# Miniprotein binders against q56419, part 68

Target 1, 326 residues: q56419
Amino acid sequence: MEGRTLEEVQEEVFKRHGVLVPKKELEDLAKALEEAGLLLTEKVEARLKEEEEKLKRERPMRLAGLSYPEGEREARAFLEAFRASYPGEGEEARVLLMPHLEPSRVPEVYGAALAALEKTPPPERIYLVGVAHRPLKEKAAALPVPFQTPFGPALPDLPALQALDALLPFELFNTPLAFREEHSLELPLFFLKGRFPEARVLPLLVARRSPELGEALKVVLRDFPGLLVLAVDLSHVGPRFGDTPLTRTLAEEARRRDLGFLERLAEGEPEAALAFLGANPTRIDGVEVVASLLPLLRERKGKVLAHRLDLEAPTLSAVGAGTLVL

## First folded at step 22 (miniprotein)

Design y_10
Fold by ESMFold2, last read:
Structure y_10 (fold): chain B 326 residues (1-326), chain A 105 residues (1-105)
Amino acid sequence: as target 1 above (326 residues)
Amino acid sequence: TEEERRFRWLFKHAREYLREGYESGNPRILRRAIELFKEALEIAERTGDPEREALVLWYLAVAYFDLGDKEEAQEYAREALRIAEEKGIEYVIQWAEQLLRWLED
């Protein structure tokens, strides 16, 4: 049929690319158009392709001036202030679990991660595993390009990424648009790059648990040793997340679930950590990442350095964040 | 039923953008959530579903609260409360009153 509605374009773009573009944005693109149907679809496709091509060269900062300072000097002072928020000592990490929640909400949890990095010999590379907030074409993805930071570009470890891709039953380098706004990589990376300016990075996203990813990473880490970072948040409770209002009882349950999960991981028992969550009633964010990485987490003992359930009174909601070293 | 399918699709993804914007502090993502919630609201109004109207209005208030736009947040929260009180939608009454308590003083 000639001519498509904006709703039909919206649905087709989502079907093909996993991006739900609001009708308002489509209308803005269409203002100069002669025709609204297939022509608009072609222009949306061209714009998305252009964005994909840009992301195949580099991933720019999206949160500079919002979640962290853009200038290097200010960014270093900001990073040191977070370290000061955690007065304790860290421990050496071979695996680090840290949050991706907006840092000002849980400053001492990020500070604990920095304390762990102080005790950690500078790695050649960092395997940074975040949570995909947009659909991926596969269970997991990577973007093998520099990620810009105030401390300079975080360069990809191309040999390690290529080795990982070769071991997977799917193409690892998929869905570049999913990385465009992905804070689960950008926020932890700020802290990691600030402490390890020479380390290369494997920026990885998990959408759905992939046992294949964990098995492949175990092989790749043997030849390409480095720091494994799980960039995940914990409980999400309250009306903001579609749940009942936070009560003292629900907050205590969320803390218990968060800490029980982390403590079982610290015991080297990741399957027990997942089983402890059951139906995951407090919606802990890290489940798909942990389930993907079981071979790398088994038998690794460590310590929970920090935890906070960040309470938001106006919405009676809360989000948990923690720092774990293995 | 096509309208109902589109409402659920829009509402689901709008909430995902809202969560992402909240976690990142990214106003571009929060504004996308707002536009999708506005699309969902149009459907709820057209189909005469006051619970969906009130609920979406509350999420719009939260999104504007996240942006720091206190006046818009108050406006949407008051509208959510008005509909919820009129139709007896108790959980939205509770949520809207809580948010307004913090926004108004």
Scores: ipSAE 0.781, ipTM 0.909, lowest interface PAE 1.0, mean pLDDT 92
Fold by ESMFold2, last read:
Structure y_10 (fold): chain B 326 residues (1-326), chain A 105 residues (1-105)
Amino acid sequence: as target 1 above (326 residues)
Amino acid sequence: TEEERRFRWLFKHAREYLREGYESGNPRILRRAIELFKEALEIAERTGDPEREALVLWYLAVAYFDLGDKEEAQEYAREALRIAEEKGIEYVIQWAEQLLRWLED
């Protein structure tokens, strides 16, 4: 109880909040404190609660000046450069699959998403579905607050979010802290808000496949039509991910798996896309989102606009990214 | 053992932060990964597991590479290589040599 070690505090905080705080950060927080253990835990809890309360008002930019420019003028030029990196035409999308990988790694894949948005009538709202990189209290979550962008705040569609929450067997607004740093929403949102400045957003995360989410979204989309965006990456291969070094053969397999997955989705056959991956040997990270959204993907035919397997020679690793319209 | 469980827990979550930092370009997340890898390294050293030690050092090198801290990345990659060569840990030798070729250019 009293006199807890930093390790014990670290594990207790993770157990209660799903946040693994390094010992150095605990030390920095508690350097003025004489007593370890209970008092340190109380200060960590208070800090996390304060951050949670701030997130109930708005979600600030975390990657401005890092992965995209902070200023609006520079951000618009950034969008134009990405669009220019994809020389092709887009197609109208009711469903868009796009990456959440750092944009400079796959500029033409984001450019293809922008090309699709050019052909898409401005939606009233965007259902943005990302991949939770931190634990959620439930299978899925949302954060019903403005997300700041260089193009102004992306306002939440509160009526649609409330309708969705009412249809789920769990509270949808369940893990605000998981959104604090979540790039799978922030990076795609930059591009989406830049093209649709008036659209409201439903910012959604999936941690584990949730058939109930897909069924609820099918109902909500009838009453609240909009653009559905799956913000997912594809293969992850090589030592960076605990795997064998990238070879020509492994890269060809990763490309084959990525494209086979996307092409089956483009045929309106999401179950076949998941089955094609089998044990998912190249670790495509979109599977939990696709598995959640099956009712929204069935029988929707479309086109793969772009794909890249981004090679990283120093680590003999690669990550795949693609753009698909349905 | 309890130290074995704690090593696996730290190492798993450090790699998750590393991936998140890599995908987002967020140096704050990369620094968290580094601190957790350093905690895991302490355990690997105490428990006398040179394969885990060399492997964690390589991931530290990757994390510093992602931050653009070339000197720290080189230092950790060289230490990973030294242990891996001493103990015959072939896959870490390969990984460290590849990373060092790019860092020393």
Scores: ipSAE 0.779, ipTM 0.909, lowest interface PAE 1.0, mean pLDDT 92
Fold by ESMFold2, last read:
Order: structure tokens, then sequence, then C-alpha cells
Structure y_10 (fold): chain B 326 residues (1-326), chain A 105 residues (1-105)
């Protein structure tokens, strides 16, 4: 046969779909193709198209049995255990900032989010804004399908999503495969759906700051009021993330950057929060989401309910997470 | 060069998968990171770049540590340390010794 090498197929698939498939997986497919007489690239494209078509109907749980229980009864007990890890009281939120880091790493931070939700009247819908961990074709994207959870499907708010799409200068429904594994939506959604089982969801991802998204959401929220959730993590520092080793001094600096960012947001000063971070040397995920949503954050005062810099001694690294209500 | 470009591409995206696996708790994503790090390691070995070899071996150790496979994590961390000590790559010595302290004790 003549054609692309496995390395060339890797690169073409990544170029087209944003997925870097290891050579071992391609070798397994190539063996199957020898038996079926299909070109390797055509088989990869067909499988990706099939996954894409599935995602146009629903988004299945990917982390059940890994980060949270699959069964509803166990999932409710799990959710209540997280609430118990934060013994404080929450505050009513119209905007909630919460993490998307694996929940067992920062249990009291998720518990603080649950405490806030306890004080929050059940919304008709939740605008859930996560961070794209895969490239998007545009600055932001949505997936207008049910997301499965142990508490039942989180149904999309289709009228609100269509209104949002109509206001943007780009196609909102633009990268279904980016949602397939996206934990920045799935992990927060577990907690949100568990507390608000009747709320519909607008599942949104930001890859790059989009002022247009914030302006459009401000308009859509007027006709379709709901809870705005920023599902973001804070500092990422240390060798795990390509930095020099963490020291106690550097850990305190990461805390100061996290808290300084959150405190300025809590004062209703999102531009000052962004300016405080400068070039974002600690790789706070929240920057692009906050920069997109400025019109929704200005002049909203609130409180930082929790913060944790999760220190990992074996790798001299740390990740920050926080809970902020506005 | 083409090998340099491909190493950087593999290494960058392997670390992104590692971060995603770490954040999500998803072992499938961690195993993908491992395979990409192994591809990057092959390039570092062929190009005779001991700093890249040692660095990639350390990331492999971290990925196995994230999976809870302490034996594999130790093996890769020890190999990273061996190369780093032999070639005087101080930051990898520090990183590997720290990880091994936790894995062995």
Amino acid sequence: as target 1 above (326 residues)
Amino acid sequence: TEEERRFRWLFKHAREYLREGYESGNPRILRRAIELFKEALEIAERTGDPEREALVLWYLAVAYFDLGDKEEAQEYAREALRIAEEKGIEYVIQWAEQLLRWLED
C-alpha cells in the first residue's frame, strides 16, 4: 500500500478534529482495515463522524463510576457528603463561580458551592460556562442536547440556546466532539443537577475570550432568566504544569493570586481582577471565561465562600479552586 | 527540524492529556497521555537528547503515579533519575528524587 504513515494520520486527524490519537490505537485500526479492505484514514473519519452524530442526540456520562457514582441513590449520598465537608453557610447566588477539578481533591470547595445552591431559589435554567480543553472551531461553543447524569437527563434550554446562537457573530453549535470528554461541564453539572433537578441547562464552553458572548448572554438572560455558573479552576503551578518546583513561598504567591482574583470579582470589579493577574503567569483557567462575561460580572458584589490550593508534594505542584457567589 | 517539531507537538499534547486526566480522574485519558509520552521518548532517544529523555521519563512516572501504578511510576522515575544524574540535569534530579521519596516511602 501507498499513502500516509501512521504519524501523518495522527497529524491529519488532529488537524481536522483536535484529537491526538496515539499510534498504538491507529495500529490496532490498521490491522482491522487489512481484514476489511478500508483505508485507515477513512475508518478514523467514519468513527469520528459516528461519535459526532451520537453527540447531536445526547451527551452520555463519561465519569460515572470514576469521579462520581453512577446510581442515583449513591449519587445523592455522595453529593450530601460533599455538602457536609463544608460546615459553613452559603449565600444566595445569581452568579456562582465553582471549580471543575476532580471533586475529591477540593471537597470543601464543592461543598461551599452546594451551600450556596441551598440558599438559591431553584432557577428555571442554568447557564453553565466551562473551559474548553479541546480546540473549538470558534471562540465559544454549545451543545444543545441532553447531558446524562445520575439524577436524570439535564435537558437543554433550546429556546435560550437558539436565541444565544442568533445573537452571536459565529455559529454557536460548532464543535460537538469537544464536548465528548469535557469534564469542566460534567463535574459541575453533577452537583448542579443534583440540587436543581428541574432546571434546564445551557452547556457552554469558552476556548478564547469572546466579548460577543457576554453581550449576547446579557440579552438572553433578560428573556430567559437563570443561574449563571462559571465552572473554572484557578492557579496551575509547578513541574506538572511546566513550571519550576513549588516552594512554600511560591505556594503562598499562588494563593495570593487566586484570592486577589476572587476578591476583585467579589467587589464587582472583573476588569481589575483580570488586570491583577497580568499575563496570567499561574495559568488560571478562569481568565478567558471572566473576560468573556464582563457585562454579567460588573458591579455584582458578593463573597468568596471557599478557596483551596491543592498541594501535591510528590510533584511539587499545586492547583487552586474556589467558590464565589455574586 | 521535523523530529524537533514532532517531539514538541507530542510532548505538548501529552501534557495536556495528563492535566485533563489529573483534573477529571479519567484513566482512559491518562493512558492516552502515557502512549503519547512514549512516542515522544522514542524521538528523544533517537535524537540523542538526554534532557528530553529524562524529562519525558519523569512525566511518564507522573502519569503512572496518577493511575495509582506505583511500580511503573517508580521504574520510570528511577530511569529519569539515572539519566539526569549521569548528564547533570539538575532540575530532573530534584523532581525525580522528590517523586521517588513518596513512591518508595
Scores: ipSAE 0.720, ipTM 0.889, lowest interface PAE 1.3, mean pLDDT 91
Fold by OpenDDE base, fold request of step 23:
Structure y_10 (fold): chain B 326 residues (1-326), chain A 105 residues (1-105)
Amino acid sequence: as target 1 above (326 residues)
Amino acid sequence: TEEERRFRWLFKHAREYLREGYESGNPRILRRAIELFKEALEIAERTGDPEREALVLWYLAVAYFDLGDKEEAQEYAREALRIAEEKGIEYVIQWAEQLLRWLED
């Protein structure tokens, strides 16, 4: 076959779009085309382009009926149940660090976030900064479209997004496909939209540390004030994550790192929080987000409201999650 | 080798999708992880690397576990265990046995 191998097509699509298409899907597509290589690439690109065009209109729910209820009534009951799982009271947040882990795994951590939101005056806009679990073309990205939720669409703050784009040395509106299934935005947004139905949203993803993002956001926040939300998880340890089984020592280390990270953030020392992690051996995923937002986190005093290292016994693995208010 | 490079690439991205699927509960992402693990498995089988084979089988079991497919999870975990026992791959034995204990309840 004079054409590119399926592997070459797969690698090319991944390199260009950050989308990994399984070989089987490519094989099926190639079989349907009776031609391999260039035609396959073109067809994949055409499909991806169609998906990108859809994402110019709205970002549909991907986890409705799975991680949270699709119906509004059920979704409200879900919010109340999660709030009830945290027995404490919240504090007013200017910055909220909350998880993006599947909510049922760490309900009280989400409950703590809801408790904080109860004490927070309704913001005009929410800067929602998630973790890119897929490659971005740039260090960070935004998707300036409505995000669907059970409570209605979370509408973008276009003026604030445009102001942010204008201050960045790269195109902010890049890699729309990375948002298609990104749970680090969708899951937190459920809770945020449920609590603040009228707030506009700036859905942001960070793939790599961008000091420019923090500096730009600091300027934008002056003209466009709002709630900053860091949607990040903490340690990922055990076999599921390519580690040794969870031991007391490993769990203690994960907790130490999680809490040490959060407490330093609570003290208004985000650089110290990052330095404390070093090589990040327990794989806290929020490091690139925090590293990007340093100017916004400095000198802010706050409180750790919740932390959990959630054990998955079947895989001897655990994930850390926390809620921090600044 | 090219096969080695491909295996590493597939296995890396399969694990990334597995993580994303675990964190989100998104079955579509989990299915993508499964497909990539299956591709990696084919390479491991063809190259005769029992450690990689057993390890990939365990991750497949985990992915099916995440999907709520207990039967498939058990099948892959048992196969992982079998190969690991035959070849003396102790850590996979431990991981597979632990998963199977939970899948049997």
Scores: ipSAE 0.792, ipTM 0.929, lowest interface PAE 0.7, mean pLDDT 92

Design y_10
Fold by OpenDDE base, fold request of step 23:
Structure y_10 (fold): chain B 326 residues (1-326), chain A 105 residues (1-105)
Amino acid sequence: as target 1 above (326 residues)
Amino acid sequence: TEEERRFRWLFKHAREYLREGYESGNPRILRRAIELFKEALEIAERTGDPEREALVLWYLAVAYFDLGDKEEAQEYAREALRIAEEKGIEYVIQWAEQLLRWLED
């Protein structure tokens, strides 16, 4: 049987596991094995399985020492500096929309989230809903393990996670590898754990809109009350994201869409917020999360605390971020 | 063609990893993006598509910029600019010149 090409192996691994291994890495592995095709696939699958088994115990930090400090003392100073970057006062949140962008790019937006958390009574649990930047086997997923932070582990709420799983038409505990390096959970969790050290967490990812998730969560929240956090960014425009350079017109359009989206959410009209975006030409990444959580966002009035369109001048590109309380 | 399909697939996922790397600051993800862009570049060179070649070179420059590798970023941006000037690809000229101006300061 003629062994599979390296390209076929790469495509197969991606299709099966949602992991894209560079051809060069496969070539190096094939050379080390002195065989290609089936043996290469088996070896890659064995490595991925080992990584999945590790993720059954805990999710280690990936961005410590990069996006935030690893040490607890330094992490607390970091948190205080971010809070100081927002000059306003927060409001009590039942639902918090906050960014997952690298914090140094939008410090005052994270500062606004911290300001809201200061006015929020400590929750028993946090439903943290991030964006899946990698494919999931299902529309949404959860990882029911401790997430490491500089403030200690964020412990999962297993009873609430199990209740959620029981109400979904698909297996909630799918695609553990998608959580391994997912920053949309890790970055907001730093701030959340720092403010609420005793709160348990439900780490959730959305890849595609799941109305079932919102309906299930609405039921679960009755028996397992907590803070709902949407960890989402807004517009992604410019050459870095496959668009034309940022112009005044493009920036105005990105801001209009970002603010129009957030304002409609603040009015308790999440369907109107989604409809306002249409085809989403400025690529707001929070749309699938919001579309999944409609039952939890309806009729809730709130306030936009912060918004920024962060310019990266070297690439003529920009990313929108915002903080909303409901 | 198979090569066209392969190029589009690689280039799409390379940009997705570049975005993830940019948003997270994770150098491992940026390195994955770089390898996929290099695979895409090889196809563009072989098929003789100078616009795709220049564009991929610019994205490579951006990825190395994100890694903090100024020298490699400059090299790829200069090569992108060279090809774009030779072929009259105005948008890549603009993008490469802008990145180079920033890398030289």
Scores: ipSAE 0.795, ipTM 0.930, lowest interface PAE 0.7, mean pLDDT 93
Fold by OpenDDE base, last read:
Structure y_10 (fold): chain B 326 residues (1-326), chain A 105 residues (1-105)
Amino acid sequence: as target 1 above (326 residues)
Amino acid sequence: TEEERRFRWLFKHAREYLREGYESGNPRILRRAIELFKEALEIAERTGDPEREALVLWYLAVAYFDLGDKEEAQEYAREALRIAEEKGIEYVIQWAEQLLRWLED
């Protein structure tokens, strides 16, 4: 290696591309490259570039056969089962807040989202705003390609995406590799595509609060009307997430924060919802998304359809999930 | 120190991948978390920080639990417990014992 350690290469690749390559993989590659006389960094960059080029055409399913069925028939049966898990009726949504947690953990919360979608006229397009679990180059990003689903590809709304890009002070089409495995888009999209097969999609990720995104979307929505979907989870508490074990007090606090957040959103007071969370000690992951979409959430009244704090007993941890319609 | 910085960086991102793996159920992401935790563990072992060793071992146990590998999860949880008992790390003892109870049922 031309004076660089494997650790330095790992950190450089992460800094440049937002991708962490395990040291073992770099070691194996380095051994192979020593025999070939190639530079490790160049080979890693070439591989990442190839993956980026593939993502210019389509985003393949990553969770098919894992979190949801790959086959269309089985996928439809899966949707029906999740809908059946929620005993209530939905309401028409102009804005839908729903989870992105593994569906089997909170089936009735996804069922509530499906119930809301049943009462919602088919939109021309869906603005799907997820949480970036990986670094983005900018505060937010979009991937303007078809997303594969068991129900066929979710096609991008290119005109609306271009209109959004034109109104943002940063390049919207950044960090394509952040989308390749992002479940905060893939899991909600399964349910959305299953219900609205003809809707185009704007797949958006938020890494950090962007007031500019909300203002830009407010303008775009006038010319390109559609359903806004916030794919966010709520509290993350317990040892898995760096807290003490779940106690009655901690669970009550998590529920209080989750419901207090959702209720203030349901009242059309998103700033009050954010203020209520303060430093966000129970780690509601939807904070940056809501903070980015304030102009679209103000003065809208709605209803909390479902909430669950899902306990993982082996780790004494829990995750909150909810469904809200506006 | 550089080792301390690197440990914190690895451990942070390992936990982020573990969270992502937990939320998605994606075994590929869980395996990536495991590799980063193993890198962090090697540093903790070299620096002689038993609390960090025990904690990383517990997170490794959790990651293998998420993968459905009960045997590996038990092995790492037992090692976490052993170190925690030897050094009097009470919270890791509790966490490891709880995980082991569920892995034995």
Scores: ipSAE 0.792, ipTM 0.928, lowest interface PAE 0.7, mean pLDDT 93
Fold by ESMFold2, fold request of step 23:
Structure y_10 (fold): chain B 326 residues (1-326), chain A 105 residues (1-105)
Amino acid sequence: as target 1 above (326 residues)
Amino acid sequence: TEEERRFRWLFKHAREYLREGYESGNPRILRRAIELFKEALEIAERTGDPEREALVLWYLAVAYFDLGDKEEAQEYAREALRIAEEKGIEYVIQWAEQLLRWLED
């Protein structure tokens, strides 16, 4: 060992790269490195740098065979099963709000998104805006590379991404490692790519409110029109999320917050939707994305197609998911 | 103290990984959460904080529940319950009993 503890390496790596590597994984690597005579910190950083360089070329599937089928034929059948779980008709979307929660938990909510896409002319590109679950170096980030799917690669719209980067007061392409495991892009992308196999994608993450992003996107969308997708979940309540146990009262409040938020968005009033949440006591995670994209949501009227508060009795917890077209 | 800072840091991020694993169905993320909770548990044991110990054990049980490892989930939930009953930590008693009812059915 170079005189650093595993805890010091763990914290240094997190500080530099936003990756919290468990001590057990560092121990395993340290045992291998002692024979090779390499410093543990340098080896961890070299592996992270190597992964970062891979992500600068492509983003591989991480959830194939887990959350969705790996094979294309099975993946298409999977999509059709989800569409069937929502028997209603969709509406054309210029903006779509859809979940990123594990699809099997809210199948009809994803089905409603598919119904909306069914009514939506194939766009040239999709602005896919997810929620960063890892720290970003800035308020928002993009990864301008192909994202692999069972339906083939979702190709980046490089001209649109470069235009967006040029309008921001920070480097847009700033945290590749944050995309490595980011399900808020991968899960919605599966459905979007399955329905629009020719569309290019702008894969975007928001860590915290960025009004600069919304203003820049409004400009970029004029020259590069496409479908805007907000890939967000709604309420998170119960002990799983550091909250009190789910009760009938808390579930009613979570549903009320979810639907009130969505309905105000559907009225073209995103500021009112945010104000309705107040301190956000049920932890709707769509807030930072909506707050960043206000210029794109104002005056756009639409419809809530589906909502579910997915209850998990073993942990007395729940997560809300919805589908909104504007 | 440094141990208190590290516990809070580990516990916070372990819960974030647990949420990510739950939302994505990703067992690799769930296993990372488990290892971080185990680190946090070691600190809670060293510092003699039974509420933190029982709470972390409950989150470990939830993580193994998410992973589909019924036996480990039961073991950790029973450990959480034992400590919580001994020390009178009512909310963990309630949470652990609820989880065990579902695991033991």
Scores: ipSAE 0.787, ipTM 0.914, lowest interface PAE 0.9, mean pLDDT 92
Fold by OpenDDE base, fold request of step 23:
Structure y_10 (fold): chain B 326 residues (1-326), chain A 105 residues (1-105)
Amino acid sequence: as target 1 above (326 residues)
Amino acid sequence: TEEERRFRWLFKHAREYLREGYESGNPRILRRAIELFKEALEIAERTGDPEREALVLWYLAVAYFDLGDKEEAQEYAREALRIAEEKGIEYVIQWAEQLLRWLED
């Protein structure tokens, strides 16, 4: 067959767009296409381009009705229930570290974040820095469009985003498709928008450590003050994540790593926090985000409000989550 | 080999999608993980690597578990267990048995 194989098409699309299309989906598309490899690539490219064009207008909800309610009334009740799950009081935050794990797994950790937000004066803007679970063309990216929430759209701060872009050595507005289904922004944004409905947002993703991002943000924050939010999870251990089953020893190690990381951040020593993790054997996902934001985390003292290592018994696996205010 | 390269690539990205699906609860992402695991499984079967086969079957079971498809999860977990027992793959035996216990309760 003189045409590209389905595998070649799959690899090409992945290299070009960072999107992995399953072979079965390509097969189905190819069946719909009487013609081989080139047409398939063109059709895939056309579909991806159409999706990119949609993302130039808005980012729709993907997890409404799944991870949180779609309706505003129900969403408010959901928010209040999560707040109620944390019995403590929060503290004012200039920097908030919170999870992006499915909320039902760690409700009190999200509750602690809400408690902190209650003590925080409404910011003009929120710098929301998530983890890219998909490849980015650059180390970091932003999507300068409204993000839909049950509380209305979270509007982008275009002036601040433009100022940030101008200070970076790479194009900030890259890989829009990476934002389409990224839960590390959508989940925390639900809580943030619910608490601060008038705040503009800078939705940022980090795929790889970018010291340039932290330095640029430090400058931008002078002219465009706001709340910095790190939406990150902690340890990922057990078979689900390609590890040995959770034992007392492994759980203790995961907790030690999580708490040791958070405590050093709370002392204003982010470099020490990173150094403490070393090779990151328990797979804390927030490492690249923290490494990118070092200039903003230095010398800030704060408090760990919550931590949980959530066990999934069926897979003998666990995920760490925490809430930190600075 | 090209098949080995392809398997590693598929299996890596399948696990990444599985993680993303687990963290988000997004069934679309879980379905993508499943398809990639199925492709990896086909390679493992052709190459005659029972450890990889059993391992991929376990991950398929987990993905279907995440989707809430108990029946499919049980089927894949049983198949993973069967192969693992036949070949003496102790860690897969443990993982499959644990998942099955939870699915049968």
Scores: ipSAE 0.794, ipTM 0.929, lowest interface PAE 0.7, mean pLDDT 92

